# Miniprotein binders against Uncharacterized 14.6 kDa protein in sodA1 3'region, part 23

Target 1, 131 residues: Uncharacterized 14.6 kDa protein in sodA1 3'region, of Leptolyngbya boryana (Plectonema boryanum) (p51586)
Amino acid sequence: MQTLAQMDILVVDDDPDTRDLLRFMLEDEGAIVTVAPNAKEALSLLERELPKLLVSDVAMPEMDGFELIGRVRELPKGETLPAIALTAYAREEDRQAALRSGFNDYLTKPVDPLELIRLVQQYCLAFPPDA
Key: E = the ipSAE of ESMFold2; O = the ipSAE of OpenDDE; V2 = 0.75 times the mean of E and O plus 0.25 times the DockQ between their complexes.

## First folded at step 16 (miniprotein)

Design N11 (from N8 with E22K R26Y K45T; at its last look DockQ between E and O 0.91; V2 from the best seeds 0.84)
Fold by ESMFold2, look of step 16:
Structure N11 (fold): chain B 131 residues (1-131), chain A 81 residues (1-81)
Amino acid sequence: as target 1 above (131 residues)
Amino acid sequence: SEVTIRIEFTGDDPEQLRQAVKWILYIAEYLGLEVKVTVKGDEVTITIEGLSPRQAKAIRAWVRIIARYLGLKVEVKITED
């Protein structure tokens, strides 16, 4: 069953393996997935058209995910865009940092693709796609 | 054509090898794929047949992520069935 049918999702991660894995798993559930290899490219895409959900790595070179989400929250309609952080750190202070920066939730790396699907489903169902 | 992926993890910590196997088994089972696992000392071989090229690419990506995270040596071979 395709549980994410027609959901627009942007995945931002500088690791090509992570982009390949997450794109496949989400598309296998019916999502429309766009990937970006860095925050600058992600911002260019977001400024043109917002997805229904953003999934972004935190530890990226040049512009990290904290800077990315801060700029996203300043975009028109970006204040309410659901956003999930991907973080290497499981410590509570790292979780709190992601949430304080503007992410709605997080997953620890290595990202279990089934946990990702479950979490994405929660956000996509809470904010169903435009009719 | 369908493909077969063969994954060989090597490491001196059996707990890390078991964790790698668990992660691969769960994604393969989710995708409805038959998995063969052979465990021999510090080596684990995982073979998955009947994959689409897209599935093989995704599993190879996950395998490389797992190996880097756990510090395991890994070899991956994809062959046409």
Scores: ipSAE 0.786, ipTM 0.899, lowest interface PAE 0.5, mean pLDDT 88
Fold by OpenDDE base, look of step 16:
Structure N11 (fold): chain B 131 residues (1-131), chain A 81 residues (1-81)
Amino acid sequence: as target 1 above (131 residues)
Amino acid sequence: SEVTIRIEFTGDDPEQLRQAVKWILYIAEYLGLEVKVTVKGDEVTITIEGLSPRQAKAIRAWVRIIARYLGLKVEVKITED
């Protein structure tokens, strides 16, 4: 199906398998996916062009996802960029930490790609791609 | 060209092997792919035929993720049909 047609999504994760999987699954739904292996490269991309949605691992070396989202929120129009955190922890405290850091939503690892797709679909409806 | 992916999970915990199969079927079914599953002792083999190279790459990625999560040994072989 093409439920995410033309939706620009940036996926940030230091695991190449995660990047490969999520890119494929999201593209299979029609999304336009860009991937970054770390927060530094992600930030560089975001400074050039904001996607419709950011999906980021939180536990990354050098710069973690919490710091990344903080930087994103400082960018022009970055304040309202929808962002989903991917984390190894499922505790409510961890979810709250992600939200307090600036993420809009949260998924636990290993990432269920179908769950992610469904979540992204909701954001697509809430923030449809520009005509 | 179409390819075949052969996945071999090895582990001494049958529940972990069952979970691995469950996770693989989960994604394969979503992609409209049929799988063949065979069990031999502490080894489970999953074979999927008629995949695009892109599908095979994604399935391999998923297999690796699941293997790491469940602590299973895994071998993946992709061959052209």
Scores: ipSAE 0.857, ipTM 0.938, lowest interface PAE 0.5, mean pLDDT 93
ESMFold2 (binder alone), look of step 16: mean pLDDT 85; pTM 0.840

Design X5 (at its last look DockQ between E and O 0.89; V2 from the best seeds 0.00; counts 0 for: pTM E .730 < .8, unsure alone 69.349 < 70, SAP 75.32 > 70)
Fold by ESMFold2, look of step 16:
Structure X5 (fold): chain B 131 residues (1-131), chain A 108 residues (1-108)
Amino acid sequence: as target 1 above (131 residues)
Amino acid sequence: SEVTIAIEFTGDDPEQLRQAVEWILRIAEYLGLEVKVVVKGDEVVILIEGLSPRQAKAIRAWVRIIARYLGLKVEVVIGDDPEELRKIAEELARRVKEAGLKVVEIRE
């Protein structure tokens, strides 16, 4: 069952293993996946065209995910872009930090790709692809 | 076009080893893959057959992520030709014999 067919997803993470894993798992469910290894490359992509969903690591060198999402929320139509944070920290204060920064939800590392798929599916049902 | 991946985790905390196995088994089950698991004290060997090359790359990536997160020593071998498949089987058999453990089949 390809539950993410035609869902455009941008995945931002500086770990190449995470990019490889998440791209495969999401594409296996039918998504169209673009990957970026850092926040600057991600912003360049986002400024040209918004995906339907953003998945971004928080702990990245130079520009972290909190700064990234802040910049995204300033883009045209970026205020409502669904965004999931990937964070190393599971404490409630870490959750609150991700939500205050502008993410809609979060997953703790190591990111179980099945939990990511489940969460992405929830956002696909709430924000279906443009007809 | 089908490959086999052999994964060995080593660590001194059995709970971390169990967690690593659980994470691998969940992905394998999702992908409909058959898995064999051998447990020997501070080592776990996982053998997954029937993968596409893309599946093997993804599972290898997940394995590396798990190992780094849990601080486990890991070795990954992908059997993409007959000679490599034989080496994987021989290494697995040797480690089981050295430990005196029986290889068990865990159906997924």
Scores: ipSAE 0.758, ipTM 0.868, lowest interface PAE 0.5, mean pLDDT 82
Fold by OpenDDE base, look of step 16:
Structure X5 (fold): chain B 131 residues (1-131), chain A 108 residues (1-108)
Amino acid sequence: as target 1 above (131 residues)
Amino acid sequence: SEVTIAIEFTGDDPEQLRQAVEWILRIAEYLGLEVKVVVKGDEVVILIEGLSPRQAKAIRAWVRIIARYLGLKVEVVIGDDPEELRKIAEELARRVKEAGLKVVEIRE
């Protein structure tokens, strides 16, 4: 294990169970994980420091994931930040919506943490963290 | 120190209960944890031993997520002292006896 060592990941989800689960699973693989309970806090964090990967729920109150990723893409170096959407539906329309809004990929809820780890591993290989 | 977690799912649909077990086994197998599963009617009891407190917290979170997704009633008990562990073990033993040979699976 420890396949994600030193990888900085931001997880955004309004569900505390999801935050707790994903943080543990990703940290167990050696990642450096920050969590945010909403898009506003996430955006504040992102404006201060960009992670290597953004994982965000799309269906959040006040500001949803689609709006969040749009704001991220406007930030310096935010244009190329890898981003994964967490969506309730697996329909092609939802996939297209995520991609059009600015996400690079998507996973359906309930999020299988092992699938997330596998997907994050792919991004780690493509964009290795600094040693 | 190590803790033990006991999970009880309740539902009318056996397929939903089976799916719940599979979801729990998925994470437990990844973490290398031993799992005991007992089925009694519309109830499924899962016992996992030898967990760190952090593992137990994560598994509880996963259990809650799965319960909500499948629409199942769930109860979770985590024990970290000998007396609590004894109670969990006794409850499991009782359920096994009442269910007869309804032990579905034991994995290491």
Scores: ipSAE 0.781, ipTM 0.912, lowest interface PAE 0.5, mean pLDDT 88
ESMFold2 (binder alone), look of step 16: mean pLDDT 69; pTM 0.664

Design X6 (at its last look DockQ between E and O 0.86; V2 from the best seeds 0.00; counts 0 for: pTM E .745 < .8, other shape alone 5.48 > 2.5)
Fold by OpenDDE base, look of step 16:
Structure X6 (fold): chain B 131 residues (1-131), chain A 109 residues (1-109)
Amino acid sequence: as target 1 above (131 residues)
Amino acid sequence: SEVTILIEFTGDDPEQLRQAVEWILRIAEYLGLEVKVIVKGDEVAIVIEGLSPRQAKAIRAWVRIIARYLGLKVEVIIEGDSPEEARRLAEEIARRLKELGAKVEEIRE
């Protein structure tokens, strides 16, 4: 339906299957998707240009998603960048941890790509991409 | 070009196998793809026809994710370089599985 047309999204996940799946599903809706296999590369990309939305795994080696979002919030205009965490845990405590670390929302793994699309659509409505 | 994908899940728990099928159907339905499901004992085979190479790659990725999550063994085969060849392959696979006594369910024909 191209409901995410022109929306710039960065997906960060160390699993190549997750990157391939989410990139395809979001691009199928018209989004402009960039993927990063780790937090270090993601941060390098973010320092160059901020997307409209960040989607990041939390459980990554070397630098996890919690540390990543903390670094993002220190960047110019990074303090208001919408960010969704992908977490293996669905407990309320884990949700609170993600929110406290700086994420705006969260989804549990395995990520239902249709749920992600619906959530991203909500953010698109709230923060329309530039024309 | 269009391809056909064959997905084979193996597991001892029929509920896990059912869940695997359900997860695959969610994406297939969203993408408007037709699906055939074949049940044979502790094995479930899913045949999807008419996929683009990009769709097939995405479906394979999703299958791998679901298999890891549910702890299932999985094999994925992607073949065909034309709609006609893909259709013939799908029919051959279905016939072969029927001959083995498998129960075939047609979904979204």
Scores: ipSAE 0.787, ipTM 0.910, lowest interface PAE 0.5, mean pLDDT 87
Fold by ESMFold2, look of step 16:
Structure X6 (fold): chain B 131 residues (1-131), chain A 109 residues (1-109)
Amino acid sequence: as target 1 above (131 residues)
Amino acid sequence: SEVTILIEFTGDDPEQLRQAVEWILRIAEYLGLEVKVIVKGDEVAIVIEGLSPRQAKAIRAWVRIIARYLGLKVEVIIEGDSPEEARRLAEEIARRLKELGAKVEEIRE
């Protein structure tokens, strides 16, 4: 069952294994996946065209995911873009930090690709592509 | 378009080895793949057959992520990466089956 058919998703992570894994798993569910290895490239893509969902690592060199999401929330139509943070910590303070920065939800590393798919599906159903 | 992957984890914490196996089994089940697991002391070998090349690369990526997170030593061999690696895969499978007391010529593939 391809539950993410034609859903545009941007995945931002500086780890090539994470990019390879998540791209494959989401594409296997039918998504159209774009990857970016850093926040600067991600922001360039986002300024040109918003996806339906952003999945971003927090701990990235130079510009981290918190700065990235802050910039995204200032873009036209970026204030409502669903965004999931990938974080090293599952503590309540880490959750509140992600939400304060502008993310809608988070997953802890190592990112189990099956849990990512489940969470992505929930956001795609809540915010349909043509709604 | 069907390949085999051999994954070998080494570590001195059996709970971490068990966790690594569980994570691999979950993704293999999702992909509809059958898995063989061979446990010997502080080593675990996982053999998955019938993968597409794309599936094999995705599993390799997950395996590397798991190993880094858990601090495990890992080696991954994908059939067809090179002639030498394909031969090494066959030799390693034979070695692991010998550790279980089984004769290589009696086991299919």
Scores: ipSAE 0.757, ipTM 0.868, lowest interface PAE 0.5, mean pLDDT 84
ESMFold2 (binder alone), look of step 16: mean pLDDT 72; pTM 0.687

Design Z6 (at its last look DockQ between E and O 0.95; V2 from the best seeds 0.00; counts 0 for: pTM E .560 < .8, unsure alone 54.442 < 70)
Fold by ESMFold2, look of step 16:
Structure Z6 (fold): chain B 131 residues (1-131), chain A 109 residues (1-109)
Amino acid sequence: as target 1 above (131 residues)
Amino acid sequence: SEVTIRIEFTGDDPEQLRQAVEWILRIAEYLGLEVKVTVKGDEVKITIEGLSPRQAKAIAAWVRIIARYLGLKVEVKIENGKVEITVTGDDPEKLREIARRLAELAEEY
């Protein structure tokens, strides 16, 4: 069964291996995945159409993920877009920085694709517990 | 169809190699792939069978990510057949310890 069927997800990461891996794993669960190699291309896509979820690397050349999420939160409907940060730093200060920048959650690198799938399911699927 | 991926790790740190292989095996199990461990001479080979070309590409990407993160030297080649992870080193005793730990890890998954 595909638990992410018809779920639009944008993955932003400058590492082509990360894009290939995460795209495959999420598509294997049924998601519709768009990838962007940098924040500039990600913003162009986001300004045209918001996905259901944004997954973004923090440490990117030129525009980093902190600047990206800041601009996303200023877009129409971008204030509520679920966003997961991919960060190399596991210190509490780095975690707090990601959340204060506007991300809803984070994963530390190397990004375990199985943990990403579980976290994505949490944000993309609304299954009330009383049903 | 069937594809072969050859993965060669080099290093003398059993914990780094164990961690790398554990991350690979977790994904292989999720994808429903069969894993075997073969020991021949001073080589340990971990074979993953049943891959589609897309699965092989994804596993290769994960292997390269892991190797960069851990500072391991790795070479990945995708061919017809199955995934083969080869560990080589200069110290036969350390290599045998690595082989034992990897075999136990593969059986757990």
Scores: ipSAE 0.554, ipTM 0.792, lowest interface PAE 1.1, mean pLDDT 77
Fold by OpenDDE base, look of step 16:
Structure Z6 (fold): chain B 131 residues (1-131), chain A 109 residues (1-109)
Amino acid sequence: as target 1 above (131 residues)
Amino acid sequence: SEVTIRIEFTGDDPEQLRQAVEWILRIAEYLGLEVKVTVKGDEVKITIEGLSPRQAKAIAAWVRIIARYLGLKVEVKIENGKVEITVTGDDPEKLREIARRLAELAEEY
């Protein structure tokens, strides 16, 4: 099915395998996916155009996902951009840290791409892409 | 055209290897790919057929991700034809146990 058709998604992760996998799986559902290998490049992309959804690793060198989401929230219309954090830690305190930093939701690594698709589908239903 | 992926898992923990294969099988099922499990002596081989080059690349990426997570050694070879996942280890008894578990998973998916 093309359940994510016309949905613009930015995936930020320093692992090329993660970028390749998530891009393929989301595109297979019809999403329009852009990937960035680091927070700096992601921010540059976001300053030009906001996607419908941001998916970002939190543990990245130089600028982590927590700092990234903070910068995003300062951008015009960035305050309401849905954002999902990807993290190696599954503890509740880590989840709360992600939420406090500005993320809307949270997934643990290794990211089950089917779980991510299901979560993104929920966001698509809640915030349908423009026609 | 169709692509063959040869995935070799090395390790002696049947549960870890089973989990790794299970995660692969879930994605294969989602993508509508056929899965076969074969046993050659103490070697377990999982074959996924009919993959496009893009599917093969994605599956290879996923295999590397889960291998790193589980602390397993893995080699992925991509060729034309069918995908083969080979599980290797030093303990024949453990390998046979892995084979049994993987066969059960293949029947489920």
Scores: ipSAE 0.502, ipTM 0.815, lowest interface PAE 0.7, mean pLDDT 81
ESMFold2 (binder alone), look of step 16: mean pLDDT 54; pTM 0.439

Design Z7 (at its last look DockQ between E and O 0.94; V2 from the best seeds 0.00; counts 0 for: pTM E .586 < .8, unsure alone 60.724 < 70)
Fold by OpenDDE base, look of step 16:
Structure Z7 (fold): chain B 131 residues (1-131), chain A 110 residues (1-110)
Amino acid sequence: as target 1 above (131 residues)
Amino acid sequence: SEVTIRIEFTGDDPEQLRQAVEWILRIAEYLGLEVKVTVKGDEVKITIEGLSPRQAKAILAWVRIIARYLGLKVEVKIEDGKVEITVRGDDPEALRRAAEEIARLLEELS
């Protein structure tokens, strides 16, 4: 099915395998996917155009996902951009840290792409893409 | 065009091997790919057929991710029109247990 048709998603992760996998899986559901290998490039993209959803790794060199989401929240309309964190840590304290930093949700690595799709589908229903 | 990929997982922990296979099977099922399992001596071979080049690329990416996460050694060979995943263990008994678990998982996914 094309359950994510017309949904613009930005995926940020320094691992090329993660970028390739998530891009494929999301595009297979009809999403429009852009990928960035680091937070700096992601921020440049976000300053130009906001997607419907941000999916970002938290543990990245130079600028981590926590700092990225903080800067995103300072952008025009960035305060309401749905954002999902990808983290190696599964503890509740880590989840709270992600939420406090500005993410709306979080998934643990290795990211189950099917779980991500299901979560993204929920956001698609809650925030349907523009026709 | 269809792509053949051979994936070999090596390790002596049957649980890690089982988990790796389970993760791959989940994606294969989601993508509607046909899966076959064979046991040959000291290895378990999983064959996924009918993959497009893009599907193969995604599966390979996932295999590498899972291998790194589980600390497994993996070898990949790209051949003609199907993907073969070979699970190897140094302990024959452990390998047997892994094979049985994989078989059960396949039944559940069928």
Scores: ipSAE 0.517, ipTM 0.827, lowest interface PAE 0.7, mean pLDDT 82
Fold by ESMFold2, look of step 16:
Structure Z7 (fold): chain B 131 residues (1-131), chain A 110 residues (1-110)
Amino acid sequence: as target 1 above (131 residues)
Amino acid sequence: SEVTIRIEFTGDDPEQLRQAVEWILRIAEYLGLEVKVTVKGDEVKITIEGLSPRQAKAILAWVRIIARYLGLKVEVKIEDGKVEITVRGDDPEALRRAAEEIARLLEELS
């Protein structure tokens, strides 16, 4: 049974192994996954069409995930887009920084793909798409 | 078609080696793959069989991520029909304890 059928998810991470792993695991659950290797390409995709959920690395060269989410929250209908941060640090300060920047939740790296699937499923139930 | 991947983790810290193996086994169990664990001397061997090429690519990506995060040396061999994971260290008894913890985890995940 595919638990993420019809979920459009954008995954942003500059590590190709992370993009390959997360795309496979989410697609295996039925999601429609788009990947971007950096924040600039992610913004280009987001300006054309918002996904149902954004998963973004924080530590990226040039534009980091904090700046990315700030831009996303300024887009039309972007202020309510569910967004999960991928962060290198598990400290409470890092969690609070991600949430204050505009992310709804976070996962620590290395991102256990099973934990990502579980968290994505929670956001699919919490923010169902409009008819 | 089926793919075999042999993964060898090498490091100085048995707990990091155990963690790496645990992360691999959890994905294998999730994907419904058959897993066998054997312990011989100072090695723990874990065999995962029945992988599709896409599954193998995903597991390889996870292995590389784990190795970079934990600072482990990893060697990957691609063979037909299975994935083998070999864990090596200097303390065979610590490796055996780690293997027992991994086996208990695998049973709990089932």
Scores: ipSAE 0.618, ipTM 0.817, lowest interface PAE 0.8, mean pLDDT 78
ESMFold2 (binder alone), look of step 16: mean pLDDT 61; pTM 0.532

Design Z8 (at its last look DockQ between E and O 0.92; V2 from the best seeds 0.00; counts 0 for: pTM E .580 < .8, unsure alone 57.692 < 70)
Fold by ESMFold2, look of step 16:
Structure Z8 (fold): chain B 131 residues (1-131), chain A 106 residues (1-106)
Amino acid sequence: as target 1 above (131 residues)
Amino acid sequence: SEVTIRIEFTGDDPEQLRQAVEWILRIAEYLGLEVKVTVKGDEVKITIEGLSPRQAKAIRAWVRIIARYLGLKVEVKIENGKVTIEVTGDSPEELERIARELAERY
């Protein structure tokens, strides 16, 4: 297991069960987790302060995850924000859509929280060599 | 501080039931929880002990997510003392096979 200490993570999903589960599992690994129930609230948070990682559902009412990531990529320093998409489909077309929209990676729903933790660790544990 | 969650899955596809139970057991193992699987007649009972209220809430959320994805019917109850996961299907023989495989693996 790898710790996620000092990792600020924003999780965006309209499903309260997903928000509850992912917040708990990531916080159990030491992350600082903020949740948002929709893209509009997520964007408001992102405009104030970027996290170190964004995890966002794609299929959300009103503004979906593709539009959200497009807006994020236009924010100052948002072009390099690591972002993982949560999608219901694992087809090549879904992967291409996520890449064209600006996500760095994706996970197929239902998101196994252990698989998410592994990917999050991959993106978030960049640190300088030991002193 | 201890809580009990009873989770009952119903469905006719043994592979879907196996997958649902395995997903739950993997999280329980990750959280360091003790798990016991017993077979009683045509029923498989999975008991998870030692949960905090926060852990129980997380497992309940995961169960609801799994049930929606797989199209399973689920009932979740929090009962004091332990978490009970009940798997019910139309074939007692298939449920017994599933329970034995899971008990050997976990």
Scores: ipSAE 0.582, ipTM 0.791, lowest interface PAE 0.9, mean pLDDT 76
Fold by OpenDDE base, look of step 16:
Structure Z8 (fold): chain B 131 residues (1-131), chain A 106 residues (1-106)
Amino acid sequence: as target 1 above (131 residues)
Amino acid sequence: SEVTIRIEFTGDDPEQLRQAVEWILRIAEYLGLEVKVTVKGDEVKITIEGLSPRQAKAIRAWVRIIARYLGLKVEVKIENGKVTIEVTGDSPEELERIARELAERY
């Protein structure tokens, strides 16, 4: 356990249940989790400090996840920030859309928190947090 | 302190109900929580014990997410000491089968 210790993760989703669930599950593995209810607030947080990983819903009102990731990629050091999209669809074309917009990976909703943990663990191994 | 929550799933499709329950049980198992499965009349009763308030909140969130996804009706009640998941449907025989299978697995 504690496989994600010291890993800073930002979770962006307009559903409070999703935010609560993912925050709990990731924190249970030792991650340092920040949540945002919309893309605008997420962007404000990201402009101040970049996490180690961004997890964002794509289908959000006002500003969707595709636009958000585009803005993130324009930030200093935002070009290489690992980002996972949460999408309602599992089709390959949807995956490609997420990748083209700037995400590195995607998961389908409803998000299996155990699957997310496994995926985040892979990123932790690839990009270990600072000791 | 430990928290008890009662989760009640209602729907016409026993398979959907089974899937919902299994998704919840996977998380319960991951968190190291004790699980009990019983048949109560024409419903499946699943009890998860030893939850912290934070765990209960997370499980409740997950239940609501699953219910919305599967189009199921769900009621969650918080009590002292354990979580009870009640799965109801139109086919008591199928519910009993599901309960038996889950009881053998967990």
Scores: ipSAE 0.573, ipTM 0.840, lowest interface PAE 0.6, mean pLDDT 81
ESMFold2 (binder alone), look of step 16: mean pLDDT 58; pTM 0.475

## First folded at step 17 (miniprotein)

Design J1 (at its last look DockQ between E and O 0.93; V2 from the best seeds 0.86)
Fold by OpenDDE base, look of step 17:
Structure J1 (fold): chain B 131 residues (1-131), chain A 80 residues (1-80)
Amino acid sequence: as target 1 above (131 residues)
Amino acid sequence: EVTIRIEFTGDDPEQLRQAVEWILRIAEYLGLEVKVTVKGDEVKITIEGLSPRQAKAIRAWVRIIARYLGLKVEVKITED
């Protein structure tokens, strides 16, 4: 299936296994995936070009996902960039923290790649890529 | 094509069951057949007919699951 065809997605996670897995699964659905191993690299990429969707781990060394999304929201057009947080905790309080920091949605680790795909599909429907 | 062989080891049967379930889920999504053997504190999973890219992704998933569940894991990928 190619349900995410032509959708630009940036995945930020310090775990190489997560990057490899999510890239493969999303690309298998036709997405155009870029990965970054840390928030600093992600921010550099985002400052140059905004994707259709940002997927970011929150618990990263040096700069965490909360700080990253804060910086993103300060970028031109970054105010409306859809962003999904990946976190170790499933508590509602943690979800609310992610939302308050600037994320639009939230998934718990270990990230079920199928759930991520389904969620991304919803964003694709809501914000379809240009034909 | 390649074959991936996964071996989980742990004292908690429920965690071993969960590991198998996680692997089956992704394999089924990818249209791959899975063979599972359970013996004591050990679970062996074999998946054949994979592309190298599929094998790499599954290995990544296996490692993620192992770390999450606190399981010992060994993965071997061989050419068919």
Scores: ipSAE 0.867, ipTM 0.942, lowest interface PAE 0.4, mean pLDDT 93
Fold by ESMFold2, look of step 17:
Structure J1 (fold): chain B 131 residues (1-131), chain A 80 residues (1-80)
Amino acid sequence: as target 1 above (131 residues)
Amino acid sequence: EVTIRIEFTGDDPEQLRQAVEWILRIAEYLGLEVKVTVKGDEVKITIEGLSPRQAKAIRAWVRIIARYLGLKVEVKITED
């Protein structure tokens, strides 16, 4: 079953192993996956076209995921874009920082790809698209 | 098809167990059979019948696991 068939997802992470793993696992479920190795490249893609879901590492060189999501929330229709943070930090203060920055949820590294798929399915399948 | 052979080495048996568990979960999801052998502080994992794309993804996960847990890892991919 391809539970994510034709769902457009952007994955942002500076680790090539993470990009390879997550792209394969989401594509195996039928998603259309775009990857970006850094926040600046991701922002360029997002300014041209919003995906259905953003999955972004927080700890990235130069522009981190908090800065990225802040800019995304100021884009047309970016206020409501579902976004999942990938973070090394599981403390409550770190969760609150991610939510205050504009992410909807987070997963702690190392990201089990099956847990990501389950969470992505929740966001992509449970909420109808805007007209 | 290809075969991936993975060897983890580490001093903490719980970390070795966790690495195996994470690989078994993804292999089961992909419908792959896994052979696991444990010898002292080493674990050897063999998965046969992979596509090249599956092997690339599993190698990526294996590298992520090893870095997170601080395990030494060797990975070999061979054509069947």
Scores: ipSAE 0.796, ipTM 0.904, lowest interface PAE 0.5, mean pLDDT 88
ESMFold2 (binder alone), look of step 17: mean pLDDT 81; pTM 0.768

